VHH binders against o26223. Designs and how they scored, part 90

Target 1, 191 residues: o26223
Amino acid sequence: MKLLWTSQHIKVTVHIDGKVSKMDVLEAIKTRRSIRKYQDREVPEELIDKILDAAMCGPSAVDERPWHFIVVRNREMLEKIPEVHPYGAMVKDAPVAIIVCCDSSLEKIPGFWVQDCSIASQNILLAAHSLGLGAVWTGVYPLEDRVEGIRRLFSIPEHVIPFSVIPLGYPAENPGTRDLFDPDRIHLEKW
Key: E = the ipSAE of ESMFold2; O = the ipSAE of OpenDDE; V2 = 0.75 times the mean of E and O plus 0.25 times the DockQ between their complexes.

## First folded at step 6 (VHH)

Design f61 (framework vhh_gefurulimab)
Fold by ESMFold2-Fast, scan of step 6:
Structure f61 (fold): chain B 191 residues (1-191), chain A 121 residues (1-121)
Amino acid sequence: as target 1 above (191 residues)
Amino acid sequence: EVQLVESGGGLVKPGGSLRLSCAASGRPFSTYAAAWFRQAPGKEREFVSAISDSGYTTYADSVKGRFTISRDNAKNSLYLQMNSLRAEDTAVYYCAADSPFESWVYPYDYWGQGTLVTVSS
C-alpha cells in the first residue's frame, strides 16, 4: 500500500483484526506492568494513533501542552538506541517505540514541562495496556548523556528535549500483579 | 532484595587478560538488566558495559572490542572478560543490577562493593 500525504486533520487509519477485552480504569492502573519482552508481531497504526490521542489528553500546566512524539518502527534505528541508553536494550526487540519530547518553545511556565511529559508518558503506558499491548517507560531526562545521545540519533532540534523512550508491542511475558497499598503513607488531616 | 558480590580483580601486566565475576543473591538474576562500572583514583565513576535481561549488550567506546560482558542466569552470575588490558584500565570495578520492581530511571538499583583491577608491571 502506497503512503498518502495527509493534512493535520486527516489521518490514515488501519483496521484491526480483533477486539480486546474491556477493563475499567482502576483495573488498568492496578494491572499495568512494565513489559520488556515482545512478540514478533506488528502493532497496527490505528492502535498507535489511539495511544497518542490519549497521551495528548492529559492535564498540562497553563495548558502549554509542550509534548511532541517520534514514532520509531525502523529496526536499524531501534537497534541504535541501546548505544546511548543501556536500560533501553529491550527497545531493539520491540516492533515500535515512542519518544516523548518537550518543545521548549511551547513552554509558558518554567519547569512544569517535566510534569507535562510525565503525564503524557503515563497515559501512553495505560492506553497501551488497555489495548492489549505491553510497554515500558525508559528514562531519558534528566540524564545528560541519554538526552544528547537520543537527540543526536533522531536529529532532534536543540530547543526540543527528549524525555522518555517507550517501546511497545504485544507482550511475551506476564510478570503477574502487585499489591502496593500502604496505609502508612496516608495521613488524615495532618502529617 | 538483591545483594551483589564482585570477584576476580587483581594485578595483571599490560596486554594481559582478566575475568571479573559478579554473584547475585536474592531475586533470580534473569529478571535484571546488569552492568559494569569502574572508578579510577581521582576520577568520576564511568560506565563500562551493560547487558539486558534479553541478552543485548552495549559498551563504552574505551573498551569496545577488548571487553565482553556476559551472564549465566542459571548461576545467577554476571561476567566481564577483559582482554588487551592497558594501564588506563586500572580502577575499582563495580557490578550493578536493575530493580525487579518497575524501575524506569536508573538501570541500576543494586550495587556491589567493588573489586580492584591494577594493570602494571
Scores: ipSAE 0.123, ipTM 0.489, lowest interface PAE 3.3, mean pLDDT 83

Design f62 (framework vhh_gefurulimab)
Fold by ESMFold2-Fast, scan of step 6:
Structure f62 (fold): chain B 191 residues (1-191), chain A 121 residues (1-121)
Amino acid sequence: as target 1 above (191 residues)
Amino acid sequence: EVQLVESGGGLVKPGGSLRLSCAASGRPFSTYAAAWFRQAPGKEREFVSYISSGGYTTYADSVKGRFTISRDNAKNSLYLQMNSLRAEDTAVYYCAADSPWEEIVYPYDYWGQGTLVTVSS
């Protein structure tokens, strides 16, 4: 959205809860959790800009970069999302959500936009986590009823496909940890 | 892997109450968000209520004010207190759990077998 997005220079220094938060890439990947409960605090526009910059830095097939993003802060609009996404109930209580979309007119190789938008969605989750925010990916594509519902709700053109809805905010929950590494899934040289 | 087992269903008269329980085993349940769904005969499964690991709750409009979802992480259990039951609440009730490592498409990665609730005279 042009009214909410700024092309101003993104600040280098990030402050989270009055502190500078640092984590390396591996730590960010391993400690990211799907966060569904948020504090009643606004997320600064500056942090959204950093997150969207990170989203657009992902690789895309043949450098097609088909992603577009809708930033939703309007409470009334956030409250309508669960009507078209039955498992997106947490979105209504988030201070902001990002809708990841594919502009099919930018697609250079058929079908790879799904991978492109998946990469952008994961970068949003990791960037949010690195900045002290929590987020969760709620699936839209390829479920036609959700694609149609989100398109209608946000006036998305026919040539643009809504891919995911990602609510985010300052986390109000701390899900525990588990070890997901499974060496039995790693095959050396052959299956 | 989390396994879920529902209990507490049964026959109840209109205006009555029931408490459903869902017992989780396997992985620690406290890290999971959980939900109740129901499926009436001949209809698709519908959302009833949700609770996050941190206690955030939501309810379907049809049950708001009548049903209360709660959890006891020490007992790896999820509950649904159902009050002021109506004939239209008749359904098989399922509990479901979502991992904090998931993209939320459906909360169906971990489902129970269901427990029947019949509201009839």
Scores: ipSAE 0.016, ipTM 0.435, lowest interface PAE 5.5, mean pLDDT 84

Design f63 (framework vhh_gefurulimab)
Fold by ESMFold2-Fast, scan of step 6:
Structure f63 (fold): chain B 191 residues (1-191), chain A 121 residues (1-121)
Amino acid sequence: as target 1 above (191 residues)
Amino acid sequence: EVQLVESGGGLVKPGGSLRLSCAASGRPFSTYAAAWFRQAPGKEREFVSAIRSGGYTTYADSVKGRFTISRDNAKNSLYLQMNSLRAEDTAVYYCAADSPFEELVYPYDYWGQGTLVTVSS
């Protein structure tokens, strides 16, 4: 079954939710943690739609927006990801994963698609966190073996580059919050 | 914070066995998934095996059926039982603990010093 991402689906998702998030943007950024343990619970399609809407709202070099997304819910397919991604063992235990891809035919400035897809990946992590989910960015690009492994597994065309695999679900761990502010990394006016 | 110290490496003949140990100090070991990696001369570090808090294990295809990972959370120790060793298993073996921190490429923030395993006739 092919799922279509339309404004109608997004509207239905917003209508069903009917509740404003209690987490502001700064709180989401500061408290988001990589989550690698998930509850055995389905993530509603409506939450995935909200996450993908947020992913596409990032800034993009020359507004190229080269992003494409593969949503993987099939258990057999999720279980095969660790075979091609050596640090993706947690993906098989997730109820869903999002693969962030770059369609190189949409690229307007060489190389900036990496930043574009990084922004999309981070927006997925932040949006998931704000919705009560946990997620982790597992790196694919620029590691050639991972890129080609993921491409083959999901029948990704040669002009499309898999960038990241992001498993997500309701968290089954709570690593707590980090305090990472380091004033020694801030230079005023000059180095 | 977490410190990892490997032991048990050495010279062994093809077909032989070795057991590697990794002692963890610092944060409670039970808060981490743990893994073994290896680096052969002139090559990049590669994944060997991992064990998660629930006891679930994963192995690289090259070692599956020959190596067994285990741990003892009460002793803060991780083990790798290596059987039917081959010349291509020659490498420095590293213990790694899953970081509670963010990591995009390699999820392991804490690494040991490594222990050399040489398989030679």
Scores: ipSAE 0.013, ipTM 0.290, lowest interface PAE 8.4, mean pLDDT 82

Design f64 (framework vhh_7aqx_2)
Fold by ESMFold2-Fast, scan of step 6:
Structure f64 (fold): chain B 191 residues (1-191), chain A 120 residues (1-120)
Amino acid sequence: as target 1 above (191 residues)
Amino acid sequence: QVQLQESGGGLVQAGGSLRLSCTTSGFTFSDYDFSWFRQAPGEEREFVGAISWSGGSTDYADSVKGRFTISRDNAKNTFYLQMNSLKTEDTAVYYCARKPFEEWVHFDYWGQGTQVTVSS
C-alpha cells in the first residue's frame, strides 16, 4: 500500500486534572471528531455558557445572526428525540443536547440563514472539543419530517426552523484523527 | 461505480447463527461508517447496527443487542453482521448501507439485500 497523504496527524493531550492542554485553532479543527458515546457525567453550566458564547461569534450574512438555541438537559425530553429523529439514538444517552434554530423573523437576506446556522453548529462542535467535551451534529434541516418532529416535540413556533440537534458530553470513545488533505482539490491561479 | 453487496443469508433454525457479509468497491472503505438494516414483509426498514469508520464505536437496536455483533475488515473492504441466538422475529431481508461518518442524515448507498429466514 502506497502513501495516500503527506500530512502529519496532530494529537491532543488531556491534562492530569481532567483539563485539556491549550490547543491552537488549527489543532482544534484537525482533531475534532464526531463523538456519539458519553460518560455518565453532567456537563457544568459554565461550559455550556462558553459553548453558546462561541456559537454566537460566527460571521453572519448582513449580520442577521438568526440563531436561537434550546438547551435540553431533561432526561425524559432527551429520550424522546430518537422518536422524531430516527438516527439520533445517541442523544438519549447524552447528558445535554443543544438544538440550533433559525428565527426567520430575524432574516435580512433570503436563504443565508442555512449558512449562518451551519456556522453556529460548527462553532459549537469546535468549542466543545476545545473544552474537553465530545459532540456530534445530527441533521434536521432540510428533512421536513425531522423539522416538524423536532418543532412539535419542543413547542417551536412556526416562524422558527430547527436546524440541527447536537448532543454533547464527556467523551467515552476516542476515534483518533484523520488526514484529509487532498492537493487535487487546490487549483493555483485558475481552475 | 460505488457498490455494496450482501452475502451469507439463508435458512436457519431458531437458536442458530448466521454471519452476513457486505463486500464493497469503488470508494475508500476506511473513510466511511457502515450500518445494517432489515425489513420484514409489510413493515418499514428497521435499524439493526452500526460501526464507525475506525471500528472503535458500535451501536445496536435494543431488539438485537447482546445477540448480534457488527465488525469490519478494512483489508478486505468488507463489514459483517454476526447473528447469534436467532429468533423467528429476526426473519427479514437484511441490507447493508454506507453513510458519511459525521452525520445521521443520509445513507448514500445501499446493497440489494439478502434474505434471512429463521424457522422454529
Scores: ipSAE 0.008, ipTM 0.316, lowest interface PAE 9.1, mean pLDDT 84

Design f65 (framework vhh_7aqx_2; at its last look DockQ between E and O 0.36; V2 from the best seeds 0.00; counts 0 for: pae E 5.3 > 2)
Fold by ESMFold2, look of step 7:
Structure f65 (fold): chain B 191 residues (1-191), chain A 120 residues (1-120)
Amino acid sequence: as target 1 above (191 residues)
Amino acid sequence: QVQLQESGGGLVQAGGSLRLSCTTSGFTFSDYDFSWFRQAPGEEREFVGAISWSGGSTDYADSVKGRFTISRDNAKNTFYLQMNSLKTEDTAVYYCARKPFESWVDFDYWGQGTQVTVSS
């Protein structure tokens, strides 16, 4: 273990030899990249549980929490996803994928479920990254062919809307980071 | 303002080679990944290959692996598809496409296409 001290907080880093480490939230946000190449290495159920716990910690409209998650590890099912999701080819090479869904019967404020599921999806990406995993959000909703294809493939009922497919695994690439800050996007007091 | 323009298509004999170019304008070229796609008459547009923003990572469809090479020249705002050992099944309209740095809905801009015809 290594302890990271700051003027206000103490951080704990758990061994850099491939074990899960604790990452500062700003560091996680700035260094997370879409990862599409994965090691041939199983992701422990414990890590998936932590990721899904994080996914459910996000705010939602009127606390409606409309999200449901399908955890896919079956090789045959993972290999079928690219047949209905044209740009999800990397899913076949991932050890696991998470499908984020909205149960519309839980919706309290019409139309906010997209924001709710977006928050859950981004939390999955950040949590995976903080645990030493790589992930990528592949869009499903609102692309009708993808929505219906995923719904059919996983027997998702009509009142449940598949939102995103997120393959994840230990990364086999490092795309690097870029400076994306653009001060022209910041408007003080008004437009 | 964003423009992608393919060039270098034409008629080529089977077993021959051809080099396609995609020239770009209206954006910072070095910030983006790019891909080549192709579409034969009556078929769906299919992925051919991709190149990362740095040029350090490439990916190819199985049907073209070992025969096609993608490269980029950031000084010319251009990327290329070198096609070797061409087959008649490579006959198609070839499109270049821009992929944003971080995107979950894949390609945002496409070229108009250039015809490649491989004769037996």
Scores: ipSAE 0.043, ipTM 0.478, lowest interface PAE 5.3, mean pLDDT 87
Fold by ESMFold2-Fast, scan of step 6:
Parts: sequence; C-alpha cells; structure tokens
Structure f65 (fold): chain B 191 residues (1-191), chain A 120 residues (1-120)
Amino acid sequence: as target 1 above (191 residues)
Amino acid sequence: QVQLQESGGGLVQAGGSLRLSCTTSGFTFSDYDFSWFRQAPGEEREFVGAISWSGGSTDYADSVKGRFTISRDNAKNTFYLQMNSLKTEDTAVYYCARKPFESWVDFDYWGQGTQVTVSS
C-alpha cells in the first residue's frame, strides 16, 4: 500500500501489487538472460524509443558515439535475416529486432568502435530487461559473411558496419539465473 | 581438451525410433546449452533442437515437434535426441553442438556427425 495526497487534500490509498521496489541496476545486470522465445505481442514504439535512448547513453572512446540503429518490424525482412545469419532463426519469430551499426566516418580513434557498439548492445539488453522485455545479442561483427549479408539485406552503406542483431519481445521463456562470480579472477594489488 | 562425439546413428525403417547421444569431455558440462543440427545431401544445415544449460528450456524445429525430444544428463556429461516416428525425410547426418552460456557468437564446438538413414 502507498498513501497519496492530491492538490485537493484528498487522501488516496493505492494498493501495490506486492512489489516494494522496481529492479535496481545490480539486479538487472545479474538477472538478465538471453531470451529467444517471444509472445505474439507487439512491442510499443515508446518502449523501443526508451531502449534506444539508453543505448546511446554508454561511454565511448573519445566521445565518438559511432552507433546507428536500424529498427526492423517488417515481417518479410525479419524472415530474411536467418538467410544471412543462419543461427539467428529466433529473429523471424520476434516482433522487432534492432541492428546495431557503426558509422565508421564518425570514428575518431581506430578500432575502439567495437567496444562502443558492444556497450550500446549491452545497454539495449539491460534496458529491454528492465522494461519487462526479453532480448538476445546475435553476433554479426567480426564474421565477414554475416557483416556482408546484413549490409546487403538492409541496404547499409559501405562505410557503415553492422555489429549485432538484437531480436526482442515479451518473453515466452524463463531460463533462470546462474551465479557467475569467480574470486580466482580477482587479483589484489598485483597479478 | 574439449570433445563432442555423436553415437546412436544407423539404418532404421520408417516409423521406427533411434536415440542419438552426444558424449562430451574436457569442460564443465552444466555450463553450456546444447543443440542438434542435421544436414541432408544437397541441403543446408538445419536446426533440429536445443536444450538450455539448466534443462528448463527446450526448442525444436517445426518439422520434428512432437516426434523428437532433446534431453541432458549432467551426471554423464551427455545429451540426447530421442527420435520417434521417423520419416524418410529425417535421413541426414546429425551433428551435436555446444553453445556457451550467454554467447553472442554461435556454437564453439561441434561433433563430427553421425549418419541416420530412414528407409521405407
């Protein structure tokens, strides 16, 4: 329960659905899983906009922010992705996919765009999870056949590099979570 | 080091059953998702089924749903494809594959393949 006061001095009691707080950042990071099965439900454009806003908030090398995004909702186009990305079959069943791209003309320091686009991709996954959606990062770069296939399929210019394809939707699976903490990978003061 | 090895293939009559096994070694089996793929002569490699690291999620190609079942036995470091009501169209080389947890790249290791031939 939460008590609210209006401008009319009216006390309103709102019953909470049993959840005291929303997912915090640490919880989101630790509980996000790759989701490859989606409900037959459309994802509102408002949620895609929120996800892309979050994607652009990551750090980038010398603030180059080389990322561009293609939002794919067209069923025929989604169904063609497995032809150029053979293990991306789940993409055709997703209501929407985001293609993360690097505009190499925006690159200020050679090679760091890979880290920049990785950060954008992870932010998409985390933002989707925080909004009750599921997503999975399917690899494109540095697999040249997939890079060229996706480029041709979506008419991506020569100077732009497709980095990842991220299908997303409302999850139709719950793969659970796993504790990945390994203290042997932590070195105090020196290697 | 890492090994995946299929067994259980062979010749079977239409309507029959086979169970394929993929025995593994050289890694922590419970950390990985596993999949079965197949390739018929002159055709592209086709996804058949997948099982998650926890065993809590399975997926199948539409062509095999209701007939094939994927399962895993963490104590034996082995996963299986139970193939029932086999059709001549199921004739293919069957491959097992390992998918690392949360991998954004596909499968990192594959078996050598096992031939399944379904005769009428």
Scores: ipSAE 0.401, ipTM 0.711, lowest interface PAE 2.5, mean pLDDT 87
Fold by OpenDDE, look of step 7:
Structure f65 (fold): chain B 191 residues (1-191), chain A 120 residues (1-120)
Amino acid sequence: as target 1 above (191 residues)
Amino acid sequence: QVQLQESGGGLVQAGGSLRLSCTTSGFTFSDYDFSWFRQAPGEEREFVGAISWSGGSTDYADSVKGRFTISRDNAKNTFYLQMNSLKTEDTAVYYCARKPFESWVDFDYWGQGTQVTVSS
């Protein structure tokens, strides 16, 4: 087992054969960072499958599981995403992006799909990180221009709502980490 | 109130150097990453470089790599863009921006910009 330091504060464990070992849950949560720079390296389909599996393992309101995922590898399409997403510039540099969507026809309780898709999106980020990839949540919903832009670009049906665009790749930046724990945000029994 | 203010811009000959400063106030300086951007007339705003909250990491656009350096002084709540070997194509309005340490939104505050003109 080889310890690979990707930054001053992020430790990634890899096996001798080059395979990245999975992080424990707390380590993944604590060390995850938004990554917006990627290596010129393809992400294996196997890793994407694992990430998508994780994305579907989160809870949802009354188990409605309204999420759909568009996996984008086409360079032309990746390069077009920034045209409709001002904060999605990094998508053009990623080898792959996942677009998380909600099928409104699957909703059992109106409105909770936001939480459902958020959970799915976060699981994508955590899974990616645990597998040695970098990713970032770029918000689409609820910004109308972004929603419509992504909808048109990917021919998404009207009843399906694009929620987030998540570019993924092997990290090419080192943002570092810090302790984000704030005891002042914890209230005992009452505010 | 959160404030970012660029300074140090001006006219310089090709091959020359300039140092831009971004002075900040109204927040804990050490809690944020910072970036420089630039926008030439008729062009889109482009990333120039970034420095992490700790100062331990920097990143640069390929077009400026090896020529530009970003640094920060936490005691002065200021970070800098040292521009060496300037080229005419470096002519632009330069903006500094604040980036929360961890956010799915890239930048939340920007300076007003400072003009840099590189003459041949």
Scores: ipSAE 0.134, ipTM 0.553, lowest interface PAE 2.1, mean pLDDT 89
ESMFold2 (binder alone), look of step 7: mean pLDDT 82; pTM 0.828

Design f66 (framework vhh_7aqx_2; at its last look DockQ between E and O 0.05; V2 from the best seeds 0.00; counts 0 for: pae E 18.1 > 2, grease 27 > 24.2, placed apart)
Fold by ESMFold2, look of step 7:
Structure f66 (fold): chain B 191 residues (1-191), chain A 120 residues (1-120)
Amino acid sequence: as target 1 above (191 residues)
Amino acid sequence: QVQLQESGGGLVQAGGSLRLSCTTSGFTFSDYDFSWFRQAPGEEREFVGAISWSGGYTDYADSVKGRFTISRDNAKNTFYLQMNSLKTEDTAVYYCARKPWEEIVHFDYWGQGTQVTVSS
């Protein structure tokens, strides 16, 4: 516990000659790709703080804000995630992962926590991308075996629901951008 | 192996235009962000502008916004700085620099610089 406390309180800042590199919001949305290969390079706590700040800026049903976040840097814990998450193998290679959870006691509108935690998860992906990091959303909820596996592994209480595991780090791959706009998906006035 | 070479500097009257080029070799051009920096005599080196590896993001120092445009040409392994409405305060040595697209602040290779002189 004390080791985790100490590692979570180290902070650093990054600059390019007194100005951080910034990305337009539409560029961030259009160029973000799932990144599953990471450099062997630590992610500064300051960047994680900025990402979590962004995660909590999302709207939620009646402002219920049901989300909680677990920041995982412990190598042994990251290496255990594939045991309970068959498509989470890349998590073991990431320097850090964020687990997005719902505290069901904070729900004000039953069942909307899924939308709320989805918004927080997407904001994590976009914020990471804008800061020069790569990330991928690995699904936990609604897959019951994954939910229970992650809950056991991280000692998550019964009223808290793990929603997603998001490994992140400095990218070691470049998948390029995609043009996914499809006008046939747009319906005016009616279906 | 890795090479960055600026060209296109020179003497120009205030209000005029110049186009700087940074020609590169020895690496996969499309994997990198690029930036222009400048340094006037007796001043610290300052950021001028940046372009992302994809070309979809650009950023500029406030002092040059609306006057300078950075662009890239992947076919020529070259990126550019179009400088319009030049002021005497723009007089400096201009440097191009390479950053791996995944880096936030570290530029790993720099050009030798090209002199831009703006006369009144």
Scores: ipSAE 0.000, ipTM 0.114, lowest interface PAE 18.1, mean pLDDT 84
Fold by ESMFold2-Fast, scan of step 6:
Structure f66 (fold): chain B 191 residues (1-191), chain A 120 residues (1-120)
Amino acid sequence: as target 1 above (191 residues)
Amino acid sequence: QVQLQESGGGLVQAGGSLRLSCTTSGFTFSDYDFSWFRQAPGEEREFVGAISWSGGYTDYADSVKGRFTISRDNAKNTFYLQMNSLKTEDTAVYYCARKPWEEIVHFDYWGQGTQVTVSS
């Protein structure tokens, strides 16, 4: 029975497969899992637009918002990603992937673009989950070979840094949820 | 406390078979994906195969597809690489690796490696 705690949370209403569903923010955070197996099914453009809108709503250092996104649906391009990202093999089987990038010309405070792009990446994962999709963050930055490989593959300018590759689709696996709460990591008043 | 240990390597003739095992301890085996990698002398380490925590997803390098099979036995905290139709090009040190389900880079622990030598 989940009725008791659902009323204590903010409700989010989204359209999934033409239907309306609700997912509490805390529920979305706690039940999101990395998904690497996808159904052979297209993701509608409107869902990608909603995910990218959510990605751009994250906090940013000095509100620099340096993120840019490349949406990849072309099968031949998706199949080339594992050649420059050796541990991104699942990307070739995804219907779509989002590449999160930082435009360094928009950077107002040195180094904080990493946090900015991390926030955008996590928002993509949460938004996808809330819309009934599965996604996984595959790391690019700070691994120099992956950064340069992705840059060359997608013709990314030198002042733009590819940060993460996030394949997504309708999930074809269900890893369930974990209980990860560790009170030993919480310190009251002082260390 | 986390440990991965390869076994089953050795010398085999071309066209033969070997089964590698990776025995693990110090963690809940069923929570993790596992992978095999290999490295020949003077070359970079390359991916060989992967198996998801559920066993529902497996992936292989193109060079070994149809010849190698990765599997897992949760009751024994062990995962395997069945290598069939071995070629001289398969000669390498083989490494097993652990991948947490929610990791974003790929792997956190590795075994020490086991030598596989395929003679013509």
Scores: ipSAE 0.345, ipTM 0.697, lowest interface PAE 2.4, mean pLDDT 86
Fold by OpenDDE, look of step 7:
Structure f66 (fold): chain B 191 residues (1-191), chain A 120 residues (1-120)
Amino acid sequence: as target 1 above (191 residues)
Amino acid sequence: QVQLQESGGGLVQAGGSLRLSCTTSGFTFSDYDFSWFRQAPGEEREFVGAISWSGGYTDYADSVKGRFTISRDNAKNTFYLQMNSLKTEDTAVYYCARKPWEEIVHFDYWGQGTQVTVSS
């Protein structure tokens, strides 16, 4: 019986189970989606390490690298996060969350830490996706109630600012693909 | 030699059920994800569903979600597409495909396809 051998790329995300996937950077960016539903499955520490490695590879202002990361696996703590983060409901369903923080004492130029931590957060999302995990960026800063809530919950020092909470897990949903390209947002030479 | 072969297709009335099988050989079955696709005449091939190497995860197109179920039997080197509540729009040639676990959207081997016809 003749078998059809074809290398076909389908624009459908098929999630893998517990293995590291390979995709190019553009594919990762284009196909990444916020994932808010997770399997009842633990994420290996090895994958978290890879994700955190990626998080620390982004640029920062004058290479200040102000970021710190809290890895949360404790079930009780995960369940408490939604109490102080109204849009963090999915965190309680995730096997692990990463809290991205800024140590203000490491800041060299005022204000750029937001960009630094944003880059780190995005790298977490892209790395997670490339590894077959789902994640979502839940914003903490600059909302003071969320910042203080997370600070108190995790006993974060005053000079350290929680920036984002990113739950991660093996995805239990597939939101599909979307096209976000908007040529109206592109201006040539001048506005 | 890598082989994938669909079976179980045929004619069925709307509302009926059909179970497709994809039998495989020539490789370690448990190392791969698998998917089902379908192609209606004049239409593009579309994703139906997928199952991970371990069977721990499945995904389905919205059009078949709740009606179709994919499973696998590693002892038989076979995975299945259980189709319930079939509709006329489900009429198509159904293909099974192998996906290396390291790939997200790449399928390297395909079956020859099996015809599924749903009559009103």
Scores: ipSAE 0.023, ipTM 0.288, lowest interface PAE 6.7, mean pLDDT 88
ESMFold2 (binder alone), look of step 7: mean pLDDT 84; pTM 0.845

Design f67 (framework vhh_7aqx_2)
Fold by ESMFold2-Fast, scan of step 6:
Structure f67 (fold): chain B 191 residues (1-191), chain A 127 residues (1-127)
Amino acid sequence: as target 1 above (191 residues)
Amino acid sequence: QVQLQESGGGLVQAGGSLRLSCTTSGRTFSSYAFSWFRQAPGEEREFVGAISWSGGSTDYADSVKGRFTISRDNAKNTFYLQMNSLKTEDTAVYYCAAGPTYEDWLTGYYSSEYDYWGQGTQVTVSS
């Protein structure tokens, strides 16, 4: 393994069986897509650990880092998520899901835990993509019915707020890359 | 209500080009995308490309990137799929669809939940 630096990109190379694989940061960001169809294939614990390590490396308001994570592999539990999340049908078909939570006892500044948990959620999506997996962010907070449904289903304490449910697995679809750059949204010096 | 009407399919030689049209009518929403899907016999329906309601963003399946271009003409209420460098593997029935965008983290709409579909148009690419 060698980490290579370029003037505009960070490249990571891995030598496996004489082959080289790589993904730079901008490529990962630009090619990540929401994936809602998964292969019937287990995701190794090692990859989940790497994803969660990346999730915890995000910036946090006043470094409060209020995030906690529930890793769900139990098929019966995954099959119950659509009952409390109306747009979470794909979760029942995923081999694993991560529930991003905020522990309010760790909050140092009111309200910024939402941005903290958003950052952790996006890092999960990017890390999964970089490891050859697909994932999708399904929103929970601030919809009260979804928050309480997920809380009850996973025995989440009252001081902890479920923020997002992110199913992930090896992708069984390829929606392609988005071309979203819009120069009309960029203002120089003033609006 | 949105209605979709397709045209432009047909037979073409490998390496050739075709342009598919999808004429829309009725009320459209700014959160909607207009998409092309295709389905070959015995295969599942697959995503080909999408364009936002404003036309400001486009999205393509990896298999067609660089060869296919989606565009729109607001004055004609029509969306196009320009297909260049066609391959025999592009042979399929092509469908125009309209619905909310795939990257919506709140509702999470995907291909099976598109609200409106066209009737389909056959594209056959001969070797």
Scores: ipSAE 0.163, ipTM 0.571, lowest interface PAE 3.7, mean pLDDT 82

